# VHH binders against Uncharacterized protein AF_1994: the designs that were tried, part 14

Target 1, 207 residues: Uncharacterized protein AF_1994, of Archaeoglobus fulgidus (o28285)
Amino acid sequence: SVTVGHTTVYYTNVPDAKAEVLAGYLQEEFGFTSDTDILLSMSGNEYEVRIPSSYSSPSEVEESFKVYFALLASRVSEEVFFGSPVKLVLVTHQNDELFAVKNQYSFEKAGRVFVYFKGVDREQAFNLANYLESLVGENYDWDVIFEQSEGVYHVVPFVGINDASELTPEMENSYQSMATELEDVLGGDVVVHLVNFEGYEVAAFEG
Below, E stands for the ipSAE of ESMFold2; O stands for the ipSAE of ESMFold2 at other seeds; V2 stands for 0.75 times the mean of E and O plus 0.25 times the DockQ between their complexes.

## First folded at step 6 (VHH)

Design T12M (from b4T with T107M; framework vhh_8pnl_2; at its last look DockQ between E and O 0.71; V2 from the best seeds 0.00; counts 0 for: pae E 3.4 > 2)
Fold by ESMFold2, look of step 6:
Structure T12M (fold): chain B 207 residues (1-207), chain A 120 residues (1-120)
Amino acid sequence: as target 1 above (207 residues)
Amino acid sequence: QGQLVESGGGLVQPGGSLRLSCADAGSTFSSYYMAWYRQAPGKERELVARITSGDSTNYADFVKGRFTISRDNAKSTLYLQMNSLKPEDTAMYYCARVRYSGSRFGMDYWGQGTRVTVSA
């Protein structure tokens, strides 16, 4: 096993160096202050990472946490395992499975703007990340999904409002301007979809 | 996690008022809620108040209209106005950036806290 801070990774069929990188990554991501045991294994070409929690049953896991956990799987795949398939499993302290996800996206970043992308080139994802960072700065936490479907770029930023009733005219104007500018940045038709932290669309803006 | 800095705590008499401040009130593109939590000695940390990017607010039941969460976007500052303070309000108060539900997993970003003491 390897330990970084309070995070200990017990692993099989995985090189020591990758287990250590995972331990450091999860210690930084979760900031564990109590000793926490992570199980890491590889079967076929897929890494499985089992992460304990204080939840007692699947129904206790919030929808917004499930959204976060799904995005985390893509980051772990890219940043720890060089793009390899990853399954993250949330478990009880008794190692009972509560929730599992597999990485769905590739990942790029600029500062703390995180772009999760599929069906677009990595260079375009990098251009999107840089554009968004230029608007908000290096220390702004922002998760954004980026896909292309049927000839249209779909840019999906997560936002801190619950539903459409919370949209202000200033927010509408800002996101409409963003949708228009992104057509030049990405070189095609763009729709910006605002989603809340449970993954529900709040609004959409066509460029 | 050290960028959020709370201020405005102190010792106050019962019935008194304090105004807590925290830098980082958000922006037009804010991707998180802001919140105040508190933790009394020997107790679990608990939500006091939350404000969304659209200024929608939510308060814990124990607040009973005595506290008001607000923000000043021009100063990028989050506030908690606490009136009619009671000895049971004695706690360490934390501001937080909240993006995803953090219950039982501790993934939200927290400040180091400011102490509020209400004693006769």
Scores: ipSAE 0.269, ipTM 0.627, lowest interface PAE 3.4, mean pLDDT 86
Fold by ESMFold2 at other seeds, look of step 6:
Structure T12M (fold): chain B 207 residues (1-207), chain A 120 residues (1-120)
Amino acid sequence: as target 1 above (207 residues)
Amino acid sequence: QGQLVESGGGLVQPGGSLRLSCADAGSTFSSYYMAWYRQAPGKERELVARITSGDSTNYADFVKGRFTISRDNAKSTLYLQMNSLKPEDTAMYYCARVRYSGSRFGMDYWGQGTRVTVSA
């Protein structure tokens, strides 16, 4: 096993170096203050990472945490396992499965703006990340999904409002300007979809 | 800057009031909501109040109308007005940037806190 801070990774069929990177990554990500045992294995081409929690049943896991956990799977795949398939499994302290996700996106970043992308190339994802960082600064946390479907770029920033009734005219103007500017940055038709932390769309702005 | 700086804590008698402040360099695009959490010795941190970028507020049940969270965007400052304080409110109070399911995993960004003591 390997330990970084309070995070200990027990692993089978995985190189020592990857287990150590995972331990450091999860220690930084979760900030565990009590000793936490992570189980890491590989079957076929897929890494499985089992992460214990204080949840007692699947129904206790908040929808917003499930959204976060799904994004984390993509970050772990990219940053720890060089893009390899990853399954993250949330478990009880008794190792009972509560929730599982697999990575769905590739990942790019600029500062603390995190872009989760598919159906577009990495250069475009990096251009999007840099554009967004230019608006908010390098220390601003922002998760954004970026994909293309049916000839349209879909840019999906997560936002700190619950529903459409909370949109101010300033927010609407800012996101409309973003949608318009992104058509030049990305070279095509753009829709910006604002989603709340439960993953529900609050508003959309076409460029 | 990701720094959060709390102030306004202190020693107060039961029934008294305090106003906590948190300097925040937020943005119109805000990708998080702001919150006040508290932690008493030997207890886990718990949510006190949340405010969204659209000024929608939520309060923990124990607040029972005694506290008010607010934000002044022109001053980039978050406030917690605390009235009718009780000894049970004694804790360190933290300003936080919060996303997703909150602090169950210790992932939220926190200030260093300001101490509130309610005693005779």
Scores: ipSAE 0.396, ipTM 0.703, lowest interface PAE 2.5, mean pLDDT 87
ESMFold2 (binder alone), look of step 6: mean pLDDT 78; pTM 0.782

Design T6P9S (from b4T with S101P R104S; framework vhh_8pnl_2; at its last look DockQ between E and O 0.75; V2 from the best seeds 0.00; counts 0 for: unsure alone 64.1 < 65)
Fold by ESMFold2, look of step 8:
Structure T6P9S (fold): chain B 207 residues (1-207), chain A 120 residues (1-120)
Amino acid sequence: as target 1 above (207 residues)
Amino acid sequence: QGQLVESGGGLVQPGGSLRLSCADAGSTFSSYYMAWYRQAPGKERELVARITSGDSTNYADFVKGRFTISRDNAKSTLYLQMNSLKPEDTAMYYCARVRYPGSSFGTDYWGQGTRVTVSA
């Protein structure tokens, strides 16, 4: 096993170096203050990472946490396992499965702007991340999904409002301007979809 | 990272009032909620109040009638007005940026805290 801080990874059929990187990554991500045992294995070409929690049943897991956990799976795939398939499993202290996700996106970042992308090339994801960082600065936490469907770029920033009734004219103006500017940055038609932390769309802006 | 600065804590009698402040670097893109948490001696950190970027508020059951969260967008400042203070309100109070509310793991970014003591 390998320990970083309070995070210990027990692993099977995985190189020592990858287990150590995972331990450090999860310690930093979750900030565990109590000793926490992570199980890491590989079956076929898929890594499985089992992360214990204090939840007792699947119904206790918040929708917002499931959204976060799904994004985390993509980051772990890219940052720890070089893009390999990853299944991230939330478990009880008795190792009973509560919730599982597989990585769905590739990942790029600029500062603390994180871009999760699919169906677009990495250079475009890189350009998007840098553009957004130029707007908000390097210390601004922002998760953004980026994909292409039917010839349209879909840019999906997560926002700290619950529904459309909370949009202000200033927010609308800022996101409309961003949608328009992104058509030049990305070289095509753009729709910006604002989503809340439960993953529900609250507004959309065409470029 | 180190951008949240709390102030306004102190010693107050039961029934008294305090106003906490927190300076934060805001953005019109609104990528997080703001919140106040507290941690009493020997207890776990708990949510006190949360406010969205659109000024919708949510309060813990123990403080709804006594505390008010608010913010001044022009000053990028978050406030917690605490009235009718009780000895059980004694704690460190933390300003936080919150994403993915309801997470059992820490996804929040915290300030250094300000101490509130309520004693006769």
Scores: ipSAE 0.553, ipTM 0.784, lowest interface PAE 1.5, mean pLDDT 89
Fold by ESMFold2 at other seeds, look of step 9:
Structure T6P9S (fold): chain B 207 residues (1-207), chain A 120 residues (1-120)
Amino acid sequence: as target 1 above (207 residues)
Amino acid sequence: QGQLVESGGGLVQPGGSLRLSCADAGSTFSSYYMAWYRQAPGKERELVARITSGDSTNYADFVKGRFTISRDNAKSTLYLQMNSLKPEDTAMYYCARVRYPGSSFGTDYWGQGTRVTVSA
């Protein structure tokens, strides 16, 4: 096993170095203050990472946490396992499965702006991340999904409102300006879709 | 990340009131909720109240009816008005920026806290 801070990774059929990188990554991500045991294995070409929690049943797992966990799977795949398939499994302290996700996106970042992308090239994802960081600064946490469908770029930032009735005129103006400017940054038609933390769209702005 | 600075804690008698404040230098793109959490000695941190960027509020069952979370947009300040205080409300109170509410792994940013003591 290998330990970084309070995170200990027990692993089979994976290199020591990867287990150490995972331990450090999860310690930083979760900030564990109590000793936490992570199980890491590889079967076929897929890494499985089992992460214990204080939840006692699947119904206790919030929808918003499931959204977060799904994004985390993509970050772990890219930053720890260089894009390899990853399954994250949320478990009880008795290792009973509560919820599982597999990585769905590639990942790029600028500062703390995280861009989860598919169907677009990495250079465009990097350009999007840099543009967004220029608006909010290097220490602003922001998760954004980025896809292309039928020649249209879809940019999907997560926002801290529940529904459309909470949009302010300033927020609307800021996102409309973003949608318009992104057409030059990305070189095509853009729609910006605001989603809440449960993954529901609350507004859209055409560039 | 941006500064979160709590103030307004102190010592009060049971039945008293306090108003906690938190200064926040957020962004107009509004990528998080704001919340108050508390932690008493020997207990886990627990949500007290949460407010969205559009002023929708949620309260923990134990404080509903006694506490009010609010925001002053002109001052970029979050408040927690605490009335009818009880000794069990004694805790360190934290302002937080919150994403993915309900996460067992916590928020993305916490202040250092302000202490509230309600003498029994």
Scores: ipSAE 0.517, ipTM 0.748, lowest interface PAE 1.5, mean pLDDT 89
ESMFold2, look of step 6: ipSAE 0.474; ipTM 0.740
ESMFold2 (binder alone), look of step 6: mean pLDDT 77; pTM 0.778
ESMFold2 at other seeds, look of step 6: ipSAE 0.462; ipTM 0.742
ESMFold2 (binder alone), look of step 8: mean pLDDT 77; pTM 0.779
ESMFold2 at other seeds, look of step 8: ipSAE 0.497; ipTM 0.766
ESMFold2, look of step 9: ipSAE 0.498; ipTM 0.762
ESMFold2 (binder alone), look of step 9: mean pLDDT 77; pTM 0.779

Design T7F (from b4T with Y32F; framework vhh_8pnl_2; at its last look DockQ between E and O 0.84; V2 from the best seeds 0.00; counts 0 for: pae E 2.4 > 2)
Fold by ESMFold2, look of step 6:
Structure T7F (fold): chain B 207 residues (1-207), chain A 120 residues (1-120)
Amino acid sequence: as target 1 above (207 residues)
Amino acid sequence: QGQLVESGGGLVQPGGSLRLSCADAGSTFSSFYMAWYRQAPGKERELVARITSGDSTNYADFVKGRFTISRDNAKSTLYLQMNSLKPEDTAMYYCARVRYSGSRFGTDYWGQGTRVTVSA
């Protein structure tokens, strides 16, 4: 096993170096202050990471946490396992499975702007990340999904409103300007979709 | 946004009032909720109040009616107006950027805290 801080990774069929990187990554991500045992294995070409929690049943797991966990799978895949397939499994302290996700996206970042992308070039994801960082600065925490479908770029920033009724004129103006500017940055038609932290779209802006 | 900086804590008599402030709490793009949490000695941090970028508010039952959360995006400042303070309100108060609410792993970003003491 390998320990970093309060995070200990027990592993099978995985190189020591990868287990150590995972331990450090999860310690930093979660900031565990109590000793926490992570199980890591690889079967076929997929890494499986089992992360214990205080949840007692699947129904206790909030929808917003499931969204977060899904994005985390993509970050772990890219930053720990160099893009390899990853399955994250949320478990009880008794190792009973509560919820599982697989990485869905590739990942780029600029500062603390995190771009999760699929179906677009990495260069375009990097251009998007840099553009957004230029607007908000290097210390702004922002998760953004980026896809292309039917010839249209879909840029999906997560926002701190629950539904469309909370959209302020300032937000509308800012996101409309963003949608328009992104058509030049990305070189095509753009729709910016605002999603809440449960993953539901609350507004959309066409460039 | 970088560090969240709380201020406005202090020593106050029971029944008194304080207003806490948190600098750099808001942004034009509103990519998170804002919240106040508190932690008394020997206890877990607990939610006091939360506000969305659309000004929807939620309060813990123990403080509802006495405290008001608000924000001023032009000043990038979050506030907690605390009235009718009781000794039970004595705690360290933290401003937080909250994403993916309901996380049990502490995935939110927290400020340094400001101390509130309510004592005769």
Scores: ipSAE 0.412, ipTM 0.707, lowest interface PAE 2.4, mean pLDDT 88
Fold by ESMFold2 at other seeds, look of step 6:
Structure T7F (fold): chain B 207 residues (1-207), chain A 120 residues (1-120)
Amino acid sequence: as target 1 above (207 residues)
Amino acid sequence: QGQLVESGGGLVQPGGSLRLSCADAGSTFSSFYMAWYRQAPGKERELVARITSGDSTNYADFVKGRFTISRDNAKSTLYLQMNSLKPEDTAMYYCARVRYSGSRFGTDYWGQGTRVTVSA
């Protein structure tokens, strides 16, 4: 096993160096202050990471956590395992499965703007990340999904409002301007979809 | 932008008032909630109040109308007005940038905390 801070990774069929990187990554991501045991294994070409929690049943797992956990799988795949397939499994302290996800996106970033993408190339994801960082600065935490469907680019930033009733005219103007500018940045038709942290769309803006 | 810093804590008599402040770098893109949490000795950190980027507010049950969370966009500052303070309100108070609300694993960013003591 290998320990970084309070995170200990017990691993099978995985090189020591990868287990150490995972331990450091999860220690930083979760900020564990009590000793936490992570199980890491590989079967075929897929890594499985089992992460214990204080949840006691699947119904206790909040929708917002499930959204976060799904995005985390993509970051772990890219940042720890060089894009390899990853399955993250949330478990009880008794190692009973509560929720599992596999990485679904590639990942690019600029500062702390994180772009999770599929169906578009990495250069476009890089251009999107840099554009967004230019608006908010290098230390602004922002998760954004980026996809293409039916010839349209879909840019999906997560926002800190519950529903459409909370949109201000200033927010509407800012996001409309962003949608318009992104058509030049990405070279095509753009729709910006604002989603709350439960993953529900609260507004959309055509470029 | 950067580390959150709380201020305005101190010693106050029961029934008294305090106003806590927290600086935060604002943006019209609203990628997080703001919140106040507190932690008393020997207890888990608990939510006090939360405010969305559209100024919708939620309060813990124990607040019972005594506290008000607010934000001054011109100053990029978060506030907690605490009235009718009780000894049970004695704790460290933290401001936080919060995403994925309800999460028990942190994407939240916490301030350093300010101490509130309510004692006769």
Scores: ipSAE 0.435, ipTM 0.714, lowest interface PAE 2.2, mean pLDDT 87
ESMFold2 (binder alone), look of step 6: mean pLDDT 79; pTM 0.793

Design u6W (from t7 with Y105W; framework vhh_h_nbbcii10_fgla; at its last look DockQ between E and O 0.54; V2 from the best seeds 0.00; counts 0 for: pae O 3.3 > 2, unsure alone 60.6 < 65)
Fold by ESMFold2 at other seeds, look of step 6:
Structure u6W (fold): chain B 207 residues (1-207), chain A 124 residues (1-124)
Amino acid sequence: as target 1 above (207 residues)
Amino acid sequence: QVQLVESGGGLVQPGGSLRLSCAASGFTFSRTYDYALGWFRQAPGQGLEAVAAITWSGGSTYYADSVKGRFTISRDNSKNTLYLQMNSLRAEDTAVYYCAVKLGWRYTHPFDYWGQGTLVTVSS
């Protein structure tokens, strides 16, 4: 096993160096202050990472945490395992499975703007990340999903409002301008979808 | 350069009221893509507790169960100031109160900037 801070990774069929990188990554991500045991294994070409929690049953896991955990799987895949398939499993302290996700996205960033992308190329994700950073600055924490389907680019920033009635005119104007400008940046039709932390769409803006 | 400074703490009797202010400098609350702003407290010998939070837009608020109906969070963009109106104060509300700002939206990311705190004492 390997330990970084309070995070100990127990692993099989994985090189020591990968386990150490994972331990450091999860220590930084979760900020564990008490000793935490992570199980890491590889089967075929897929890494499995089992992460303990204080939840005692699957129904206790909030939708917002499930959304977060799914994005984390994509970051772990890219940052620790160089894009390899990753399954994250949320478990009880007794290692009973509560919830599992696999990485769905590739990942790019500019400053602290994180772009999770699928169905678009990395250069476009890079252009989106840089554009968004130019709007909000290098210290703004932002998770954004970026996909293409049926010839339309879908840009999906997470936001702190729950429904459309909470939008201010300034927000509406800014997101409408973003949708319009992104059609030039990305070279096609764009819809910007604002989602809350549970993944519910609260507004959409067509370029 | 970002700085948050709390004020308005002091000694008050049970059932009384106080209004806390948090003055911000080094950035403005007028950033278009919204922020989270909050009040936290720490009683002697206890851990840090989230008391109330609000988005800059005012569209979403949070209150701890222990303060719902008694405390009101608000902000004033023109003054770059966050407020906490505390009514019906109880001895259990005695704590150092901190304001904090979170620039951006990431589910579990901690608040980025913190004030130095202001003491509220509720005692007869």
Scores: ipSAE 0.196, ipTM 0.564, lowest interface PAE 3.3, mean pLDDT 87
Fold by ESMFold2, look of step 6:
Structure u6W (fold): chain B 207 residues (1-207), chain A 124 residues (1-124)
Amino acid sequence: as target 1 above (207 residues)
Amino acid sequence: QVQLVESGGGLVQPGGSLRLSCAASGFTFSRTYDYALGWFRQAPGQGLEAVAAITWSGGSTYYADSVKGRFTISRDNSKNTLYLQMNSLRAEDTAVYYCAVKLGWRYTHPFDYWGQGTLVTVSS
């Protein structure tokens, strides 16, 4: 096993160095202050990471955490395992499975703007990340999904409002301007979809 | 550069009131992008305790159980200032109070910017 801070990774069929990188990554991500045991294995070409929690049943897991956990799988795949397939499993302290996700996106970043992308070029994801960082600065935490469907770029920033009634005129103007400007940045038709932290769309802006 | 400066601390008798202010610079209380503002405190020999927090988005507030009903967090966007109204003060409220800001949101990321703190002493 390998320990970084309070995170201990127990592993099979995985090189020592990758287990250590995972331990450091999860310690930094979660900031564990109590000893936490992570199980890491590889079967075929897929890494499985089992992360314990205090939840006792699947229904206790909030939708916002499920969204976060799904995005984390993509970051772990890219940053720890060089883009390899990853399955993250949320478990009880008794190692009973509560919720599992597999990485669905590639990942790019600028500062702390994180872009999760599928079906688009990494160069475009980098252009999007840099554009957004120029708006909010290098220390703004922002998760954004980026994909293309039916010839249209879909840019999906997560926002801290729950429904359209919470939109301010300033938000509407800013995100409409973003949608318009992104058509030049990305070189095509753009829709910006504002999504709350539970994964529900609250507004959309066509470029 | 984001800077936070607290003021309004001091000596007060039990049952009294204080209003803490936190002036922000290098960052504006925008109505476009998400942020969270918080008050934290640390008594001598104790760990850091979250006291109250407010998100710009949705206007949601949080209070620690130990202060609920006695403290009120608020903000004035025109002055770029966060407030903590502290009523019915008790000796156990004695601490250095810090304001902090979190720009944007990601599930596990901590508050990024902190003030220098202002001392509140509640003593008879």
Scores: ipSAE 0.516, ipTM 0.749, lowest interface PAE 1.5, mean pLDDT 90
ESMFold2 (binder alone), look of step 6: mean pLDDT 78; pTM 0.802

Design u9R (from t7 with D34R; framework vhh_h_nbbcii10_fgla; at its last look DockQ between E and O 0.53; V2 from the best seeds 0.00; counts 0 for: pae O 9.9 > 2)
Fold by ESMFold2 at other seeds, look of step 6:
Structure u9R (fold): chain B 207 residues (1-207), chain A 124 residues (1-124)
Amino acid sequence: as target 1 above (207 residues)
Amino acid sequence: QVQLVESGGGLVQPGGSLRLSCAASGFTFSRTYRYALGWFRQAPGQGLEAVAAITWSGGSTYYADSVKGRFTISRDNSKNTLYLQMNSLRAEDTAVYYCAVKLGYRYTHPFDYWGQGTLVTVSS
């Protein structure tokens, strides 16, 4: 096993160095303050990471956490396992499965702007990340999904409002301007979709 | 704006129990990524002591050695409220107790928002 801070990774069929990177990554990500045992294994070219929690049943897991956990799977795939397939499993302290996700996106970042992308090339994801960081600064946490489908770039920032009634005219103007500017940055048609932390669309802005 | 309001303090005899509550507004436990919640206390003439903390995932807790086994931190996402159950209280637990939240746990800053405090006095 390998320990970093309060995170201990017990692993099978994985190099020691990768287990240590995972331990450090999860220690920083979750900020564990008590000793926490992570199970890491590889089967059929897929890494499985079992992460304990204080939840006692699947129905206790909030939608916002499930959304976060799905994005985390993509980050772990890219940053720990070089893009390899990853399954994250949320478990009880008795190792009973509560919720599982697999990575669905590639990942780029600029500062704390995190871009999860599919169907676009990494250069475009990099351009998007840097553009967004230039707007908000390097210490702002921002998760953004970035896809292209049917000739349109879809930029999906997660925002801290629940529905359209919380959208101010200033926010509308800012995101409309962003959608317009992103057409130049990305070189094509753009729709910016504002999504709350539970994954529901609040508003959309065409470039 | 994020606000934290403590309640539940008061005078209690040694060996007694109290439950502190911290009502949060301006953010929602079930809808907010990455945060930590904590209870801190300050006795007269002393600095702040971290008493207990719980991470945003709900899976990790911290307790100061002085309270371990006697205090329990918990949260109720449906009421957006953090709790500290304090059992077997002692004179040394007398302090002003503060709740605090750190949004974006990966941030470099300490806890971002603090309540105004609630006084706990343990005496006969």
Scores: ipSAE 0.006, ipTM 0.291, lowest interface PAE 9.9, mean pLDDT 85
Fold by ESMFold2, look of step 6:
Structure u9R (fold): chain B 207 residues (1-207), chain A 124 residues (1-124)
Amino acid sequence: as target 1 above (207 residues)
Amino acid sequence: QVQLVESGGGLVQPGGSLRLSCAASGFTFSRTYRYALGWFRQAPGQGLEAVAAITWSGGSTYYADSVKGRFTISRDNSKNTLYLQMNSLRAEDTAVYYCAVKLGYRYTHPFDYWGQGTLVTVSS
């Protein structure tokens, strides 16, 4: 096993170095855990990471946590396992499965703006991340999904409103301006989709 | 903008219990993505000690070794309130207790907003 801070990774069929990187990554990501035992294994070409939690049953897991956990799978795949397939499994302290996700996106970042992308070039994902960081500054935590479909760039920032009735004129103007500016930054047609933390779209703005 | 107000402190005998509350305003537990809440304490003439913390999802908790098994951190999203249930209280738990919040979703952020504190005195 390998320990970094309060995070201990027990591993099978995985190189020591990757287990150590995972331990450090999860220690930094979660920060608030007591001594925590992570199980890491590889079967076929997929890494499985079992992460214990204080939840007692599947119904206790909030939708917003499920969204977060799904995005985390993509970050772990990219930053720990160099883009390899990853399955994250949320478990009880008795190792009973509560929820599992697999990575769905590649990942880029600028400061604390995280861009999860597929169907676009990594260079464009990095350009998007830099643009968004320039807009909000280096200390703003922001998850953004970035895809291309049918010749249109779809930029999907997560926001703290639950539905369209919470949009202010200022927010509408700001995101409309962003959609317009992004057409120059990305070199094509853009739609900006505001998504709440449960994963549901609340508004969209065409560039 | 963010405000935290602690309550529930007071005088209690050794072995007794108290529940501290921290009412939050300026952000909403159920509508804010990725935040962390914590309880800290400071006895007169001593440094600040982290007591307990909980993430926005409730899936990750922290307790200082000195309070494990005796204290429980929890929250009520409908009341926008953080709690610390303190059982089996000891004289060394005497301190001013502070609520703190970190807004954001990466754990490497320091706690940015603090309450004014509530005094807990454990004495026979």
Scores: ipSAE 0.013, ipTM 0.383, lowest interface PAE 7.9, mean pLDDT 86
ESMFold2 (binder alone), look of step 6: mean pLDDT 81; pTM 0.828

